# Ledger of designs, part 16: VHH binders against C4-dicarboxylate transport sensor protein DctS (dctS)

Target 1, 216 residues: C4-dicarboxylate transport sensor protein DctS (dctS), of Rhodobacter capsulatus (Rhodopseudomonas capsulata) (p37739r437to652)
Amino acid sequence: TLAHELNQPLAAIASYAAGGLNLFDQPEPNLTMLRQAFEKMGAQARRAGLVIRRVQDFVKKRTPQLAALDLSEVLAEALSITAPVAREHRVKLASLIEGRIPGVQADRILIEQVLVNLIRNGVEAMAEGPRTGDDLTVRLARAGAAVTIEVMDRGPGISDAVAASLFDPFTSTKSEGMGMGLNICRSIVEMHHGSLSHGPRAGGGTVFTVTLPVPQ
Key: E = the ipSAE of ESMFold2; O = the ipSAE of ESMFold2 at other seeds; V2 = 0.75 times the mean of E and O plus 0.25 times the DockQ between their complexes.

## First folded at step 4 (VHH; framework vhh_gocatamig_d2)

Design t14s (from t14 with Y101S Y107S; at its last look DockQ between E and O 0.01; V2 from the best seeds 0.00; counts 0 for: pae O 24.9 > 2, placed apart)
Fold by ESMFold2 at other seeds, look of step 4:
Structure t14s (fold): chain B 216 residues (1-216), chain A 123 residues (1-123)
Amino acid sequence: as target 1 above (216 residues)
Amino acid sequence: EVQLVESGGGLVQPGGSLTLSCAASGFTFSSYALAWYRQAPGKKRELVAGISSGGSTVYMDSVKGRFTISRDNAKNSVYLQMNSLRAEDTAVYYCARDTSSEFVGDSSTFDYWGQGTLVTVSS
């Protein structure tokens, strides 16, 4: 997993830095050991950089395989995939299809991944903090020349401090994600000529909105 | 001389809770990071949670919000409180000591392991 691969080099850097400071503070520091601590720290920093580049390259090198897509079918599959984690936290998953939803040109696999990630984030937010209810609802609707997919949780909401760094590659919410999941989700949606946004849910919680264009 | 002894495993229903304990001896407990790993049959051993000597914690994604790692330096013990247990949590759980005071997260840096305690989640 990405979190495991990043934790390894970061933890090693912290360990070598602590050891290096202890060596430096001795009356006669062993300069060979101190040099080794710096060398190991540098190696681990490069390893962390490679992990980050691998994530960025995944998004860049994936060419979306666009095809006519029924978003209601993708939503049903995403809800099925996330149902076990929702049951674990006593979150009730629901969907609301408002009116006729036109087909979009999208990569089914990538859009499914976005929905699964957003739903999991909402479920985990509801599990890890105070909640205003037990339902997570996904609403599909047409908005002019676009279709919107709103993932609405009833968790504690997003603080101003978290909102400022929400899409930073290393930012985590209360979930175990590194924030890179949302950055990747935004990149996927933008590769589909859409947008990913967030805002407060009326009555408490957070709404993540995916907007995808309707072909004319 | 270094010993890590896990306890608290058992059979539990889905949605239930267990507390695992790891009693440590033979080293300056407060100076080391500790972790819980688990291994289900046919699977690779995976990190569940870790705690630094200073109390900083990490968790695998699937257990965040359900499991809590803690330490009691006066009792030389580290604990894993497991709530909302699922069938996929069934595994042998291992306590491990990191070679450093900070949690490194690399399985190769853990130099001592306990014998494990079995947790079974079954209807």
Scores: ipSAE 0.000, ipTM 0.064, lowest interface PAE 24.9, mean pLDDT 78
Fold by ESMFold2, look of step 4:
Structure t14s (fold): chain B 216 residues (1-216), chain A 123 residues (1-123)
Amino acid sequence: as target 1 above (216 residues)
Amino acid sequence: EVQLVESGGGLVQPGGSLTLSCAASGFTFSSYALAWYRQAPGKKRELVAGISSGGSTVYMDSVKGRFTISRDNAKNSVYLQMNSLRAEDTAVYYCARDTSSEFVGDSSTFDYWGQGTLVTVSS
């Protein structure tokens, strides 16, 4: 079981961190034992990385069913699928389609999954903390030889510390129930020869950007 | 196809400077942590410096203040600026991609490696 395999190194890391803090708080901390605690934490983080690699290898080995795809239709379906959870958290879903959007070669089911996961992550981020507004907007636009899909939330944003671990399975507390989804989303987008990135939203919040190439 | 190609190695005098570069292709560069490792003759590979997807950096103790890791996401490149070079810095330097965005300091978490570039510091 994948969930079990991830929970084991997480529990071990928490245990060694607690033990390391106890050693650190002693009047004269034993530095060799403290070093050993850090080394053991590192080993368990490596084990968690091997589990993530197994998931990424599974996704990378899939044979996607690429076909000409109208991204505006996929976006409309993703918004429909996420509307109930957005309504539950009083988030207003909106879309903005800028100009003429050419078709892309993509697996409709996989791209729809990416959009659903990104929208849900944004809704949950807006539900969990302070937010600068109630709108989550998905912008679809052409950028030269590519199409971009920007999922823009109004949540608390991503700190440098969180950004360093954003695709780590251990950060699910900020993306309730969907922590594993960003790593998988990145793998799906890379299978489509695209990219997944993030950055701050002007006025507060986060933008996740999916970039997909336009065929000639 | 994931590729990491190092360049910039060479022979340099102690106290000199050298810039290593690593050109990456075949993956979403901005979403991964990257690192420089080195391997001196007869020794195991060791982490020199790492940079997270968000730009946070780590360094081994012996290079802090002398080496600077940086990344240019627009050029899909990671760099190692090496100043005040010492004989102990002589090694083959490798560029590597982490399986996650968080560093652990263990080479087993890296899934792709370059071919290496030799740096020789000799007087």
Scores: ipSAE 0.000, ipTM 0.098, lowest interface PAE 21.4, mean pLDDT 78
ESMFold2 (binder alone), look of step 4: mean pLDDT 81; pTM 0.811

## First folded at step 6 (VHH)

Design v01d (from v01 with S31D E106K V109L T110E; framework vhh_gocatamig_d2; at its last look DockQ between E and O 0.01; V2 from the best seeds 0.00; counts 0 for: pae E 23.8 > 2, placed apart)
Fold by ESMFold2, look of step 6:
Order: C-alpha cells, then structure tokens, then sequence
Structure v01d (fold): chain B 216 residues (1-216), chain A 124 residues (1-124)
C-alpha cells in the first residue's frame, strides 16, 4: 500500500536521526559513524521521493476509458463519499443541477475521483481558516457546447502566491502524499478534452470549475 | 406563473412526525433542484434540505437522520418527512426552486421563487 511504502523510509529516517543525535552528544563523537547516519538518512529521503513519483506517474499514465456518462449520478456518489468529512468540519454539502444535463464521454472512475478530491479540498479549506459561510455547493449545468461542474466553497480563498503554484507537481499538500493532487485532477480533466480552472466565489471563497465537452 | 404551495404543517408534540408537501406548477419541474428552507421568529432563513433533479439529497447537520427530502416528478411535488421533531424545529417552512446564475463574470447561488410557507410548531 502507498502508506506502508512511505512509512518505512520515514521510520528509518527517524531511527537514523535519533542515532545520529546520540552520536553527536557523546564526549568524543565518532565522526565516521555520524557521517554514515546522515548518508543513510539522505538515502531514505530519496527513497520516499521515489515512492511519491511512482504514484504520480501511475495516475498520469492511465488512459481514460471513455463511455457515455451521467454526471448527475457521479456527483451524487461523490457527495455521498465526502459527506463524513463534511460533517466532521460542520460543512453543509449542497448540489444544484440546472436543467437537463446531456451525457458526456468520460471515465466514471476518474471523474468521480476528481470530484471527490475537489470537494475534499474545499471542505479542508473551510476547516483551516476563516470562512464566509458553512455551505459547499456543487453546481452542474450546461453552458452551450459544454457541461460545467462548479465546486464552490466558503473558505478564505486562494492567495496569489498559492495560485501561482497550485497545479505544480512539486508543490506539497497534505493530501498529495496520501492521494490525488490538483495537478493530477487537471491532467485527468484534460485527458477528457476539458479544463480545470479556479476563481473567486461571489460572497467569498473559491470556485473550481470542471468543463467537459458535450459530444455531437 | 411559477407557483410553489406548501402544506402539511401543524402542531406536534416533541418526538412526533410530520410530512410537508410542496406542489409546483408553471415550470418544468423535473429539470430543477428543489429545497426546503425554514425561518423561526427573529431568525434568518436557513437551508433545511435540498434535492437535485436526479434525486440526490443534502441536509443541514441538525436534521440529518431525522428528516428525509424526496420528490415525485409525476406529481410535480417535493416532500419533507420530519421525524423525531424537537422544539428547535419550530419554524415556517418554505419550498424553493434553486438555481445558480453566471452574472458579471461571477457565479452566484440564487434561490428564486419561495412559496407562502407552512407553519410547524413543536410544543408539549
């Protein structure tokens, strides 16, 4: 499992750091052994990095299996999956489906994962800082030749510094080591010939917008 | 043109049950999300429950496990089954059609067309 593979090098780093501190605190530190402790810590840090890269490469290399998909059903499942985390942080989940939504060509599993990740990010943003309300709303609507899915939170918003690196694969977030990052969400949406964007929510917060084409 | 008519309110003892109904007309009901809101005296309106056109539901935290929203597209109706009622549930309950508008380069959450309301009183 990913958690298991990552926890092993982290445990080794902690062990070598403890041993290195013990060596450093001796009256006459053995510098050869101290150097070896640092070298082993470095090797384990590189191993942890390789585990993270392997997960990112695996997700990016999966080719979407496109089929006709009812986005309203996928949204309902994503809301069900995220309901426990929303309850934990006193976030009110809501959805709004505007009119009749045509089917799209999409991989159900990948799109569900994108929606779950975006909703979870919004819930966590509302938990981490000031919020302008308790509602996180997902809007599904048709906009001309496309369908839009808007995940709208009431958190503090996204600073210009965070926005500049939001999709950078080298930017670490709490969830990236244990799951899907926003850069991977964008890649999935782009493989579906869509786009993932963000902007301010009216009245405060952030909107992440997934746009998917309607087939003709 | 658009009409929403709530019914089913009344006086009930704590722990009791009520079913609210909302009859809709003047629009293509099956294409819209619907919601129940409530307003207690001196309080702001608050969302109680919502249901999408596809049947997916959302609830405020204090009513989860006690209230159930449902819809019947053949009857153009939305229902709120309220169980295990508490004094804090006393309010006028409103049915609403829910929409999101893109205006002035921003997305806004809009609630258009509120019904006349139905009073629910929970008192011993």
Amino acid sequence: as target 1 above (216 residues)
Amino acid sequence: EVQLVESGGGLVQPGGSLTLSCAASGFTFSDYALAWYRQAPGKKRELVAGITSGGSTVYMDSVKGRFTISRDNAKNSVYLQMNSLRAEDTAVYYCARVTIEYSSGKYTLEFDYWGQGTLVTVSS
Scores: ipSAE 0.000, ipTM 0.081, lowest interface PAE 23.8, mean pLDDT 75
Fold by ESMFold2 at other seeds, look of step 6:
Structure v01d (fold): chain B 216 residues (1-216), chain A 124 residues (1-124)
Amino acid sequence: as target 1 above (216 residues)
Amino acid sequence: EVQLVESGGGLVQPGGSLTLSCAASGFTFSDYALAWYRQAPGKKRELVAGITSGGSTVYMDSVKGRFTISRDNAKNSVYLQMNSLRAEDTAVYYCARVTIEYSSGKYTLEFDYWGQGTLVTVSS
């Protein structure tokens, strides 16, 4: 449950804090164990943050905190966040920024989450199925009154995935760690007056396209 | 707002034909996959046919060769041509918009908008 997921990291922090105080109160405190207690508390604080963000994303139609946003900076951060999982699966991440990209009005945290999820989905599709190459490319470009962000993988492709899934009797299950489904990503993008679409990548794979309006 | 409106249902004799249509509005139709589902009385809802934004099609086994899904992006419409109808095809037919999800090691389909349905009855 959501309540259980929030209470678990809080209970763990309390437990590690109590254990840390007991270690600190010993006549000869073990510094290695004290360090481990602090590190585990930090890890649980990060997990609590992820649970809070999952709850926020699950409560749809929240008002985004819009500000002028440089999408190239957000893309760089999303690539940094996803680099370890890409390296683990031998996926080469690349970016292509075409021309001058105007700023957009957006919530940096929400857009970063969308980009991270799209990149991770592409990496995992390339890792778990047939692939036509090792590159995942994110293209950032201006298209008239909008900016487009294309996340292009070399996985099995949407037409193949759609065919494989259309008659699947099982409900879809998101993998642990993504934290967000593509329908939630679409809702975030639509809250920014944009769109999320998909199609085949030339030469194999899938393109997910985020389109965001440029302020007048 | 997103709307999907089915039409074309009715009463037909076994072996007959019927064309269902689904008019879409409120979204960029050409960017989405669409599907037809059906639900017979007392049965679970089942996928009948789907068509991707790129025009690739899939069909359930029992309708292959008899049903054809198509789309007209200029009219924001998706169609289901049903031929050689059987009593077992009796159901309410629904048009649905498709969202693609990656989960459990594969891309899967989620359906985020549905029409109200149109009834098809195949009976003597």
Scores: ipSAE 0.000, ipTM 0.356, lowest interface PAE 10.2, mean pLDDT 78
ESMFold2 (binder alone), look of step 6: mean pLDDT 79; pTM 0.771

Design v01k (from v01 with E106K; framework vhh_gocatamig_d2; at its last look DockQ between E and O 0.26; V2 from the best seeds 0.00; counts 0 for: pae O 12.8 > 2)
Fold by ESMFold2 at other seeds, look of step 6:
Structure v01k (fold): chain B 216 residues (1-216), chain A 124 residues (1-124)
Amino acid sequence: as target 1 above (216 residues)
Amino acid sequence: EVQLVESGGGLVQPGGSLTLSCAASGFTFSSYALAWYRQAPGKKRELVAGITSGGSTVYMDSVKGRFTISRDNAKNSVYLQMNSLRAEDTAVYYCARVTIEYSSGKYTVTFDYWGQGTLVTVSS
């Protein structure tokens, strides 16, 4: 239960933060207890970081283990995992499941991490710059012999970002950090015989589309 | 292996038109951004136009309104329609696969493959 393993330290952080705020609301705040609340929050943040690093290492070394997978369940898990960061940045997460979605042959762990990464990156794009709205929506639908998963944010949009980046070819740097980059996400999706594409969202923002084949 | 093969270059008079094409193979074409770059003798390679996997386009200022980039995912091809050609457009034109990273809310663009190029000469 990856959602459970990660949400436990995050829930603990939220609980200690609420306790700390309650201490501030007292007539004479107990500074010793307040320090302890911060120390416990720090410990839980470190624990969450270890869980994330373990998952990143697992994804990098894993050959996909394909099995029948219900994408609506994986989407629900991804939304649960990303909910805290979305609340932090005042982003409203939504899902839209259109019609009956057939099962796909996929590695649940890898696809879940792709969705978490795309959602988190969209939330962070909306936090870092201008946004055209507060909603990030994930649409799940069937398109003929494939299913599509569209992660639609309201951030600055890809056209302006591409223009800014393409005109300075000497500034390329590799991304480092806990987030899974788009190149790794595309590799995972291609190992599932799918594709990852991007384009503008109607009304502003960016759409990232994962396409996975439906078995015969 | 990744292959990008440009064609459509040639000699054209000022004011004329050419259509460059780039046939791609060895990768999932619909998942990648493509770009046209050019290099004139003694000059650095420069971006001419780019197109994302979803069809968004960018152009350098000097070609905006004269050049149009497009893609046909069914044919795994990207095109550059060049109108109102000028002598300064003389260059070898390269098709490139462009990798776009989107992490931590930032876009980073790199290129990882390009073709041998096709020569466009604009002279009278």
Scores: ipSAE 0.005, ipTM 0.339, lowest interface PAE 10.2, mean pLDDT 80
Fold by ESMFold2, look of step 6:
Structure v01k (fold): chain B 216 residues (1-216), chain A 124 residues (1-124)
Amino acid sequence: as target 1 above (216 residues)
Amino acid sequence: EVQLVESGGGLVQPGGSLTLSCAASGFTFSSYALAWYRQAPGKKRELVAGITSGGSTVYMDSVKGRFTISRDNAKNSVYLQMNSLRAEDTAVYYCARVTIEYSSGKYTVTFDYWGQGTLVTVSS
């Protein structure tokens, strides 16, 4: 799974960092072993980058394979995949599943990647200074003939970013990262006959809303 | 095919008002941000105002307080209400679809737009 493949290099990095700190804190640090620990951390960081790129390339080439899907299970897996990065930034992940959620026709791999991307980007926005709180909440609910998934962060929010980019093109340069872009997430959701929208979160931050139709 | 059709331009006196409309088709309108930009004679195009899918708005400094951008998702339309018009507002006005990228906790905004524009002339 993506969680297992990504957590392996991250766990290795944490182990080498802990070992490196123990070596560094010795009265006479063994510099050869300390250098080796840093070199191994770098190698594992590159391995994590390759895992992410492989998944991104797979998602870009994939035609949706729709099947009955339990969105609560997909959300649980997305939260599991993003939990390490959330802990790293001291972000509290929470979910709220309102009532009974009907199944949808969706490609599990693609929808999981949309949720992982939205959650990860929200965690990283909160790392920039989540003054309004430390919680990122994902709400899953039925709204009539659709199911909604709301990813709610407490980061800086979208309105200020739009203002900054609209009249300062130097700062509107597309940011390159290891995550999947919002335009790809919107395309995936639209291929599922849904929509992806965004707006302000009450009390600060951003809400990204994925809407997927309920069959029949 | 993404299509944006501007209308509502015309000749107006300084201090007057005008409402521009943009009808959109070929995409899920409610999921995108929209913007107006303009090109004055002999000048480069400049961004005027933008509105997010959730209704949040931004304006260039020179039009702030005079222009209002709004959207109607039921009609797949975005509007620009222009009040207290000045000669410097004379331009062809274009409606644009805004692509917002969100990666690594940061937003990047790019503009794509369709259509021929609508001419606004502010003249005595």
Scores: ipSAE 0.012, ipTM 0.377, lowest interface PAE 8.5, mean pLDDT 80
ESMFold2 (binder alone), look of step 6: mean pLDDT 83; pTM 0.811
ESMFold2, look of step 7: ipSAE 0.006; ipTM 0.340
ESMFold2 (binder alone), look of step 7: mean pLDDT 83; pTM 0.808
ESMFold2 at other seeds, look of step 7: ipSAE 0.000; ipTM 0.222

Design v01s (from v01 with Y102S Y107S; framework vhh_gocatamig_d2; at its last look DockQ between E and O 0.15; V2 from the best seeds 0.00; counts 0 for: pae O 18.6 > 2, placed apart)
Fold by ESMFold2, look of step 6:
Structure v01s (fold): chain B 216 residues (1-216), chain A 124 residues (1-124)
Amino acid sequence: as target 1 above (216 residues)
Amino acid sequence: EVQLVESGGGLVQPGGSLTLSCAASGFTFSSYALAWYRQAPGKKRELVAGITSGGSTVYMDSVKGRFTISRDNAKNSVYLQMNSLRAEDTAVYYCARVTIESSSGESTVTFDYWGQGTLVTVSS
């Protein structure tokens, strides 16, 4: 529950505060340990804030404000937002806009967040281990009655990364709430009457595909 | 579309054996890890065995030495050989595709496609 997720950082804050007060009450307080206790309390307060923000953001986005949206503009902004993390991992971000892309009915803020999350996931996959190339490409195209957005990375794919994570009990049950990012992205896309899928990229890596309907 | 079809379940006496099969289609089978899960009545779904694309395996403690997971990439199939079956092994067994989802620098193992399940009953 939300209460259980908040109680963990609050309990940690209480523990560090009690430890800090014990140190402060000694005749010769260890100032280095006191500083560390305050720093750890601050980190836990920020963790609690992230939990609250995730819930508030989900509730605030429960009723998407659909409007005509130019996906090429949203993609450009998402690429700009993710450029620093791509640079940090030496990933080349690229876009490919194929032909004329009709407008879609969508909430700009929610779709931008989906694209940012998918691009970051691709960059992080490419950082985890061997990669088949340095490019992450986002392809925007019309496919019949829909527009597709494909986020294509060159990471190791499923075989080696799955081995490291599938059998590690810490990753299957101990991820922060942000580890549910693709499930949230799928929910947002479905609220827009679209779909989110993933599979292998030809030549290595992974493709995440967002499909959004074109208004009639 | 992704499809996973389990077969091979049935009624068996304690100490008996069964082989479960899972036929996969609609995705690049050789690139994914597969797992067998089971759910007994009133219990949560639990991992029984997993196999990576490279053939590495994992088993829950209570089935080690009794169960063997394997895969055949040419047939797009994963198998669970179950020996020395016990009453506690009674459950619906599901084949699942394993996916790693990363967000904000953390990864989560998810199971986004499941078969219909095959019932294994161990009864005397």
Scores: ipSAE 0.000, ipTM 0.190, lowest interface PAE 13.7, mean pLDDT 75
Fold by ESMFold2 at other seeds, look of step 6:
Structure v01s (fold): chain B 216 residues (1-216), chain A 124 residues (1-124)
Amino acid sequence: as target 1 above (216 residues)
Amino acid sequence: EVQLVESGGGLVQPGGSLTLSCAASGFTFSSYALAWYRQAPGKKRELVAGITSGGSTVYMDSVKGRFTISRDNAKNSVYLQMNSLRAEDTAVYYCARVTIESSSGESTVTFDYWGQGTLVTVSS
């Protein structure tokens, strides 16, 4: 959690401050060690500032304004926005809407941004290496009390989510710098009481699955 | 058919070294993250090290600085270099392919294919 991420640098600052006071109180303080204690405190204060900035950046996107939302309309807009990059890489965008899709309570702007990011990631994965086909398909379906949105590419790559989840959500890469990172997409979906997952697609490629609850 | 075949285990003195290999077949190796797990007698399997398709690594704390995971996509192989071996490293070592599973608001890393294992014994 964000509170746990701030507690780490704050605890470190308190520890270095206590150590620095102990050094300062010595009859002949080791000034090199005292300087290092202050330098470490400064580094942790900067780390705390980076955590705060990432929280502020996430919040500044938009407080979610939940309203009844037609996901088929949002998907159509996301496909329109990503069509130029898909054409650049010779990727055919497709959608598959299975049955009636009930409305969900969601913030249109935030969900559109998630879909655009997932589609763009899939297109770029297909551009980077061997592909098992040139279609990227978004499937929209009802699964019981939820709606699922599956972004299915035919590229070779493991997504940014595996890398980010294993090592550090605050490590930026050029892939995350092209837009919203998958960690941020997961946070948006979780604010909507849903989930974001990914895994290998049978026959090659990657599937990203967004699950959003249907109001009862 | 997905196959993971471990090799390189054996008997070694404390402080010694071994290199484990895992040869993969039946899937697009360069697209998957891989991991090494181990299971000592009477204990559950535990993650030793993992490596993403892009080469980023993770290690359990007790092996950091002693073990190194690496991959060779041209040979469809993942390796575990084990240095400064200790008696507590005695276990069957397994190579595994990484899968992410999720449920409401959580993602878990699971491993859907396992090798047969290779025994490492560190004799005290």
Scores: ipSAE 0.000, ipTM 0.102, lowest interface PAE 18.6, mean pLDDT 74
ESMFold2 (binder alone), look of step 6: mean pLDDT 78; pTM 0.755

Design v01w (from v01 with Y102W E106R; framework vhh_gocatamig_d2; at its last look DockQ between E and O 0.02; V2 from the best seeds 0.00; counts 0 for: pae O 18.6 > 2, placed apart)
Fold by ESMFold2 at other seeds, look of step 6:
Structure v01w (fold): chain B 216 residues (1-216), chain A 124 residues (1-124)
Amino acid sequence: as target 1 above (216 residues)
Amino acid sequence: EVQLVESGGGLVQPGGSLTLSCAASGFTFSSYALAWYRQAPGKKRELVAGITSGGSTVYMDSVKGRFTISRDNAKNSVYLQMNSLRAEDTAVYYCARVTIEWSSGRYTVTFDYWGQGTLVTVSS
């Protein structure tokens, strides 16, 4: 699997880090072997980066197939696809469709992918830290000449200092594990002449908002 | 109407080869990514290989070096060349119109259309 290709360099990094700590803790550490452990960790980090780039290039080469799209159907499919991962982490998925949602011009596959990625990121955030509830809700509503899709989790939230790096896939700063998929999601939404934004959820958690124009 | 029709399955001895074909209709084939999935009886469906509209490929680890996915945009067809077949390759193989993305420690293969499948049996 692709997951196995990423887990191999991550496992190697963990192994070299453990070996390096053992060397460091010796009364007279072998500095040559310790340096080698750090060098090997760096090489495996670069290898992981190449695997990520290969997957991103695979997705980015898709030409959008714009057509009239019922966002409520795409949301239902995205919730179905993510339901097993949500159950694994005891997250309850819900949707809220407010009023009649007009069709948009969009690529069904790409928009579904955005929703799946945003939902999975929210589930991961709720699984990895303190949460303010067990529900992840996707709200679909019309706002004038646009439709908004809000993915609202109950995770610990995103610190303002980390939030600036969410859409920079190669930053040297650590993100809360949400950065790589969100950059792709932003690119897809912008290809549809929309926007992707984020903010706090009332009562705790994060809201990611996709805005797509309604044709006239 | 989008239609995907798999063919080329059959009974093959271990170490043998098969070529699976998927004929597509009802959409602009050259604009979509395609994938092959498989499902053995009683097991979960798994991605075998994927190919973008531009020809870039992805494979599951257990088939790398043995299987090759390809596409022919003039014939609206995607193929899976399967070499060095093993008993664990026995499954129903499906082609699908999909996207592939890595996120959150897992890849996601999302499909909106798939075929009826073609059975591959690897047995003496």
Scores: ipSAE 0.000, ipTM 0.087, lowest interface PAE 18.6, mean pLDDT 75
Fold by ESMFold2, look of step 6:
Structure v01w (fold): chain B 216 residues (1-216), chain A 124 residues (1-124)
Amino acid sequence: as target 1 above (216 residues)
Amino acid sequence: EVQLVESGGGLVQPGGSLTLSCAASGFTFSSYALAWYRQAPGKKRELVAGITSGGSTVYMDSVKGRFTISRDNAKNSVYLQMNSLRAEDTAVYYCARVTIEWSSGRYTVTFDYWGQGTLVTVSS
């Protein structure tokens, strides 16, 4: 229904733009009707922006519904959800579960969304830039009093993108879109008393690491 | 509470050198990219250099070959080694934490915390 709610104002904008161009191309354009077309386009653009902000605010403000959670099950579901986009870009998804993974207190819906977003971003990085291999691997392991989930891609890595971005003021603007950004993923993980970090993958690419505490 | 504290500024003659330091606290330092930016009186702020969590660096054109950014994750610190200083390098230098997002075919970079600054004056 989100797509439907966005398609309505976008279709209206396209219609007013087409009508406005027709009016503009007449030998004596009716300036009152041209002004109305621009005003209506502006109003519909604001409606689309409100829909987008509602979705982003809902995700950012959700209080986690904590329950005992098997991270291996959440990982399997996230891999299943992302498999079609990985196949489209010839990315091989793999998992590696190292040893016994204790349960954690977490909101399944929110953690699944984090994993789906991290995997999808890794697939897109591998599709859109140079890559050192075709595998994206998610490793699940215990590290002392915590469990770690590492999403490891073989794309160009954050370093090259940071180099391109730091000195371009237009690149410093937040990306607009329908999805969830890395900042929101970090906030979700921090609401679970964990952390989200990143670093280089050995042999090329990026590792995003989610760390979640193990109950007593 | 996130804190970034710059130090190492001062008065130096043209051709001289300074090392700026930025001590960080209140966040997982190794997980973030960091940057130095500067502002001269009456001018807009400009980004001088950046360093990723993995140690890759970028520089503005006018400082390439003269300035070196580095980080020490064990000390939660980022440094700017400034060599061959010129009068045009006179400014207040700020350390900043960088938030990185990947979406829609690009990385988006935002500066979300910055320090109080340290003054560098290059004069004879």
Scores: ipSAE 0.000, ipTM 0.229, lowest interface PAE 12.1, mean pLDDT 78
ESMFold2 (binder alone), look of step 6: mean pLDDT 83; pTM 0.807

